VHH binders against q9y6x5. Designs and how they scored, part 17

Target 1, 379 residues: q9y6x5
Amino acid sequence: LPPKLLLVSFDGFRADYLKNYEFPHLQNFIKEGVLVEHVKNVFITKTFPNHYSIVTGLYEESHGIVANSMYDAVTKKHFSDSNDKDPFWWNEAVPIWVTNQLQENRSSAAAMWPGTDVPIHDTISSYFMNYNSSVSFEERLNNITMWLNNSNPPVTFATLYWEEPDASGHKYGPEDKENMSRVLKKIDDLIGDLVQRLKMLGLWENLNVIITSDHGMTQCSQDRLINLDSCIDHSYYTLIDLSPVAAILPKINRTEVYNKLKNCSPHMNVYLKEDIPNRFYYQHNDRIQPIILVADEGWTIVLNESSQKLGDHGYDNSLPSMHPFLAAHGPAFHKGYKHSTINIVDIYPMMCHILGLKPHPNNGTFGHTKCLLVDQWCI

## First folded at step 16 (VHH)

Design ga120
Fold by ESMFold2, look of step 18:
Structure ga120 (fold): chain B 379 residues (1-379), chain A 124 residues (1-124)
Amino acid sequence: as target 1 above (379 residues)
Amino acid sequence: QLQLVETGGGLVKPGGSLRLSCVVSGFTFSSYAMAWVRQAPGKELEWVSSISGSGGSTYYEDSVKGRFTISTDNAKNTLYLQMSSLKPEDTAVYYCARVQYVYHSGRWEPFDYWGQGTQVTVSS
């Protein structure tokens, strides 16, 4: 029978939550599988870009989902978390579920992973749920396991997405131990429910499961605000995205807008597109705006004096607070192995290997993940 | 006709043992994962244990792990649950069930066929 893989994301799960909070179910999962303690994600460290990087193995400039809010000047199209269904945005790459289900006798299934309800290259997952945040984790899990159990041709690649702990991380901040302990206990219970469901169905032995996330979370404060309205009038630019990486489309000469912003705050870097640091791999796409503003960790760019957020993400991808983890269990993986770090783009070629798929050109390095796999020599 | 028939229930003292049997007919027994599911008085159905169709992989709910053993005899088309170190909390009707999703009462459910159940009572 063909190898099967379930890819699970708990949005905004910061890597060091594993050390600072209790996860009996996730720790049991790790004990019998593998852990990557820190996954270096891609800049900007936002939800849509990083979820697409996981499934394409590409930097954001290469896959074209460069932020949660985007504007294309040629087509005049806008992208947002509520306006994300136009294939135009997604078609600069081929995600793994498309490649998988085009194979003979294989299907893909999806429970709300970003992009899975969009026909990318005229191809949509064989089975999928339209995004709806009101659908419980249990219902998402039930649909995924029903598709894994009952489908013909068999579902060999499935994705499952959950909005927590990201939503609560924004609301409370990662330093709120009381609220985050309660939130993270609920997440651990969901992981327990996942494992129990797979065992109940007899799937556990032969299903490879990856539990990961797209980014972490850092603490914000009302004492750490950068007020753009104090530095530049709204009439000089169009705001495509605000915080912590603002995307600025000048309405007047770009150099004039840059000069008004460059000394706005010592806690914000202002980049002309051509001056964005090479290490970000965030320059070579028309969807990246002419000026970006990158706040320091824990700082919030605002238009007025207040911010509702106590936690945020999107910052420099070198920051440990922005890094998620990866855990995996199944026949392809070692038991009880811990690995220190990989790049988030490395997940894609590893998944292609597990599924026997030829990867599309990508930025990942298969060698970085070989030590996780039983069929590979580690060095 | 597909049938699942449980036997082996009864009254036992705490710390005692029972073996439940489920004889199946009407399908290729080794092609499906099989499960034991229980229902205590006034409570919802609770998954207890599952076994792969080949019999090679066994799984247990946490509260029964180390005390219960699921097994099959494919030649006799029979599923077993060996229960030891029984506790009053194990009192329930025990069902064998076939793992296959079926649409039932507006929802996909993971078990399409059930036995009639056998009562297990753990009491002093």
Scores: ipSAE 0.525, ipTM 0.857, lowest interface PAE 2.5, mean pLDDT 93
Fold by ESMFold2, fold request of step 18:
Structure ga120 (fold): chain B 379 residues (1-379), chain A 124 residues (1-124)
Amino acid sequence: as target 1 above (379 residues)
Amino acid sequence: QLQLVETGGGLVKPGGSLRLSCVVSGFTFSSYAMAWVRQAPGKELEWVSSISGSGGSTYYEDSVKGRFTISTDNAKNTLYLQMSSLKPEDTAVYYCARVQYVYHSGRWEPFDYWGQGTQVTVSS
């Protein structure tokens, strides 16, 4: 039988939630499989960029999804979470579901993973759901398992996306133990439902399952606001994205805009594009604006107003608060093994190996994930 | 003609044992995962146990794990559920079902053929 892989993301699942909250179902999953305690994600630590990095193995500057809000000056196109369907934005890379379903006798299925309802290089996931946050986890799972069970050619790669704990992390903040305990218990129950469904269908033994996330979450406060309107008039720039990494398109001389912003707050770094730290791998794409503002952890950039969010993400990817985890189970994976860290871009070449796919050029390192896999010599 | 016929139900005291059988005809038994599903009085259908088409992998819902054993005899086209340490909560009609998605009642459902069921009653 061909190898099969289900990739699952619970958005905004901070790595240390595993230590600080109870997850009986996820812990059983891990006990029978592998855990990577910290996954170092890509800058900026936002949803669309990091989900695309998982499935392409590329830094954001290389795959072109550089933020949740983008502008292209040449085509005058805008990208947002409500305007994400134009293939133009996605076509700078080839995600694994495209590579997979172009193989002989293979197809791909998707339940809400970012980009899977877009025809990337004229190729849309073989089976997919149009994004709709109102669709329950049970319905998403039922479609995935139906496609895994019934499809011809067989579905060998499937993706499943869920919006929590990100939505609640923004609303309550990661430090709200009472509300986050309730939210995280519900997520653990969903993981239990996933495993039970796969067992009920007789799929559990021969399906590889990865449960991971795109980023973490940090606590915000009304005491940690950076007021842009106090530093610069709106008429001098176009705002492409606001917080915690603001993307600034100057309307006047770029140096003049930079000088108005550079001393705005000691809790914000202001970068000309050419001065963005090399470790971010966030410079070499035209969708990255001429000036970016990077708030310190827990600080919020606002336009002379208060903020409603108590948690946020998008900060420096070196921050442990921005890191998710990865757990995996299936015939490709060891049982009962824990690994300290990998880079999020390493997930792609590992998935290609499991599926027997030739990876496209990418930034991942297969050697970083070898110890997770039964067919590899670790040392 | 595709058929699934359950037998082996009955009345048993708590702590007792029963063996359910499901005789299958009309399809290649080893090509499909098979399941036991039960319905207690006034309750929804509940998955109990499944076995892979190869017969090599068995799965149980948590409340029956360690007490029930699913198995097959391919020569007789028969699915079994060996039930031990039975509790009053196990009282239900038990169905065998074939794992194959079918479109029913406006959605895809995971079982396309069901037996007519056999009653298991666990009572003092």
Scores: ipSAE 0.604, ipTM 0.884, lowest interface PAE 2.2, mean pLDDT 94

Design ga15
Fold by OpenDDE, look of step 17:
Structure ga15 (fold): chain B 379 residues (1-379), chain A 124 residues (1-124)
Amino acid sequence: as target 1 above (379 residues)
Amino acid sequence: QLQLVETGGGLVKPGGSLRLSCVVSGFTFSSYAMAWVRQAPGKELEWVSSISGSGGSTYYEDSVKGRFTISTDNAKNTLYLQMSSLKPEDTAVYYCARVQYRYHSGTWEPFDYWGQGTQVTVSS
């Protein structure tokens, strides 16, 4: 039988949650599989960009999903969570479910993973759910496992997405131990439900399962605000994305806008597009705006009438608070092995290997994940 | 016609043992995973154990691990559940089911065929 892989994402699951909270179901999952303690995600550390990096192995500048909110100056199109289904935004890369589905006797399934309800390169997942936050995890899980079990051609790659603990992290802040404990317990219970369902169906030993996340969460505060209106008149620019990485489209001379912003706050770095640090791999795309503002960890960029969250993400991808984890179980993976760190783009070539797919050119390094795999030599 | 028939249930004291059997007709075990499911009075249906079609993999709910053993005899076309160290909380109607998704009543269900069930009562 061809290898099968289920990729699961719990949005905004910060890596150190594993150290600070109890996860009996997830720990059992890890005990019988592998753990990567920290996954260095891509900049910016936002949901759409990082989920697409997982399934393409590309930095954001390469796959073209450079933020949750984007603007294309040529087409005048906008991208947002409420407007994300235009293939225009996704077609700069080929996600793994498309590659998989184009193989003989294989199909792909998806439960609300970003981009899976969009025809990318004229190919849409054979099975998918339209995004609806009101749909329970149980229903999503039921559909995914049904497709994994009953489909012809067989589903060999599937994705499952869940919005927590991100939503709660935003609401309560990651330092709210009382509320986050409750939220994270629910997440662990969902992992328990997943494992039980797979065992119930007789899939557990033969199915490769990856549980990961796109980013972490940092604590924000009313005392750590950067008000752009104090530095520049809003008539001088268009805001494409706000916090913690603001994308600025100048309406006047770019240099003038830059000069007004460059000293706005000691807790914010201001970059012209060409001066964006190379380590971010966030420069070579037309969808990146002429000026970006990057707030320091825990600082929030606001306008005068902006609402504030108690937790946020999107900051420098070198910050530990932004890093998710990766756990995996199945015939492709070792048992009881822990690894310190990989890059999030490394997941793609690993998944391709597991599925026997030829990877598209990508930024991942297969060597970084060899120690996780039973068929590879660990250097 | 496909049919599943459970037997072996009964009254047993705590700590006792029972062996349930499920005789299948109309299909071959090797082609399907099989499961035991139970329903206690006033409670929802609970999965107990599954076995792969090949018989190479067995799975158990946490509460029955180490106490229950699922197995098949392909020659007899029979599914078994050996239960030991029985507890009052194991009291339920036990059903054997074929693992195969079916669409029913507006939803996909993981089991397409069930037996009539056999009553297991654990009481002092």
Scores: ipSAE 0.806, ipTM 0.935, lowest interface PAE 0.6, mean pLDDT 95
Fold by ESMFold2, fold request of step 18:
Structure ga15 (fold): chain B 379 residues (1-379), chain A 124 residues (1-124)
Amino acid sequence: as target 1 above (379 residues)
Amino acid sequence: QLQLVETGGGLVKPGGSLRLSCVVSGFTFSSYAMAWVRQAPGKELEWVSSISGSGGSTYYEDSVKGRFTISTDNAKNTLYLQMSSLKPEDTAVYYCARVQYRYHSGTWEPFDYWGQGTQVTVSS
């Protein structure tokens, strides 16, 4: 029987939600498997970049999905959450479902993971759903489990993506205990449904399951706004992405634009591309604009208007509020083991190991995840 | 012709025991996972237990763990559910089913063949 892996993401699941809210089903999952309490994600701490980092093991500058909104000045192409299907954006890396699909007697399946409805290197999973946020978790789960049970060649790698708690985290803010308790209880019930479905189908003991997320969430406030219109006229630049990391394409001399912005707010760092801190690994890609603005945690960059969001993410990846968790269960994993931290790029080489795939060159370190795995000597 | 035939239901007092059987014909029994599914009066279908085709892996819904045991006898093509410490809430029609996805009524369902069901009633 070939090794099988299901990779699940609950978008925007901050690591400390596990300590601050009740998760009876997720805690049972963790008890019978492994937990990584904090996953250090990649900068910028946004959805598309971090989901692609999980499945490529690469920093954003290396895989080319550098933000949720991007612009290519040569081709004049735009990328956004509603305009994400051009393979041009995705082809700077090879995600694990492509590598898996190309093996003899294997296929891949996908329910909504970012990029899985795009033919990357002319390859798309044999079984996939086109992205549609209106499709219920139950329908996504039913399709994934049907494909895992019924496919020829067998599905050995499957992905499942869910938009919560990210959507509610933006709407209510992570500090709204009343609303977030209700939202997170629903998420825990979905995890319970996932586990019960796998047991019902006879899959539970022989399927490896990773439950993780791409980033956390921090509280925003109307008294923490940075108004760009107060610092610089719109005519001097093209705005590619706004908050909390703004991407600025100058229309006039770059130094003049920088000088107009550098003293705009004490709660915002302004970087010329060559001066972006090395620890971000966010410099060496043409899609990274000449100037970026990085707001302090909880601050929102706006264009002369109020913010409608009460929570946000995208901030410095050293911030604990930006970190998700990782839990896993299955024959490849120990039972009852807790691990402090890994880097999000470490997930890819671990998954390749579980599936017996040769990883492409990547930024992950397999040694960081050895202690999670039963077939590895943990030193 | 594929058939699943349940037997062993009946009336039993709380704390009692029953053994359900499901005799299978028309397919290679050991090639499929098998399940027990129940429907209480006025309730939706509820998965109870599953066993792999090899018999090596067994799974139980939380409310029946430690009280019910699923098993197979491949020589007799028979699926069993040994039920002990029965409670009034275990009252239901119990079906055996083959685990295989089938498209039905606009959705994919995980069971393609079902038995006729056998009534289990737990009352004092």
Scores: ipSAE 0.090, ipTM 0.651, lowest interface PAE 7.1, mean pLDDT 92
Fold by ESMFold2, fold request of step 18:
Structure ga15 (fold): chain B 379 residues (1-379), chain A 124 residues (1-124)
Amino acid sequence: as target 1 above (379 residues)
Amino acid sequence: QLQLVETGGGLVKPGGSLRLSCVVSGFTFSSYAMAWVRQAPGKELEWVSSISGSGGSTYYEDSVKGRFTISTDNAKNTLYLQMSSLKPEDTAVYYCARVQYRYHSGTWEPFDYWGQGTQVTVSS
């Protein structure tokens, strides 16, 4: 029978939560499988871009989902979390579930992973749930496991997405030990439920399971605000995205807008598009605006207003606070192995290898993940 | 015709042992995972143990690990649950069930065929 893979994301799960909080169920999962302690994600360290990077192996400039809020100047289209269904935004890449279900005798299933309810290249996941944040984890899990057991052609690749701990990380901040401990305990219970369901169904030893996340979370404060209205009149630009990476479309001369912003705060870097650091791999897409503002860790860009977020993400992808983890279990993976770091784009070629799929051109390096896999000799 | 018939229930004292059997007919037994599920008085159904169709992989709910052993005899189409170190909390009706999702009452349920159940009572 063909190999099967379940990819699970708990949004906003910072890598060092594993060291700082108790996770008996996740710890048992890791002990029976593999752990990558830090996954270096892509800039900007936001939800939609990083979830698409996992399933395409591409930097944001290459797959075209460059932020959670975007504007395309040629087509005049807008993208947001409430306006994300136009295939236009997603069609610059081919995600792994499309490649998988185009193989003979294979299908794909999805419980709310970003993009799985969109017909990308006129192809939508074979089985999917329309995104709805009010649907419980139990219902998402039940649908995924039902599709894994009951489908013809068989489901060989499945995705499952959950919004926590990201939502609570924004609300409380990662340094709020009492509230985050309560939230993370609930997440660990869900991981326990996942493993128990797979055991109940007889799948535990023969299904490959990856548990990962898209980004981390850093602490914010009312003492760390950058007020754009103090530096520039909002009539001079259109704001496409605000914090912590602001996307600025000038309404007047670009150099004049740049000059008004460059001295706004010592805690914000202002880049003309051509001057964005090469290490971000964040330049070569029309959806990246002419000027971006990148706040220092823990700083919030605002428009003459307070911020009620106590945690945020989207910052420089070199920051450890922005990095998630990856854990995996199943017949493809070693047991009891820990690995220090991979790049988030490396997950895609690894998944293609596990599933026997030919990867599309991508930015990942298979060699970075080969020590996780039983069919590869690790030096 | 698909049939699952449990036997081996009864009254047993705490610390005792009991062996449940489930004789199966009407399908290729080795092609399906099988489970034991129990329902205590006033409680909802609780998964106890599962075994793969090949019989090579066994799984247990945490409260029964080390005390219960699931097994099969494919030649006799029989599923077993060997229970030892029984506790009053193990008192329940025990069902054998085939693992296969079926649409029922507006949702997908993970077991499509059930036995009639056998009563296990652990009491002094």
Scores: ipSAE 0.301, ipTM 0.752, lowest interface PAE 4.8, mean pLDDT 93

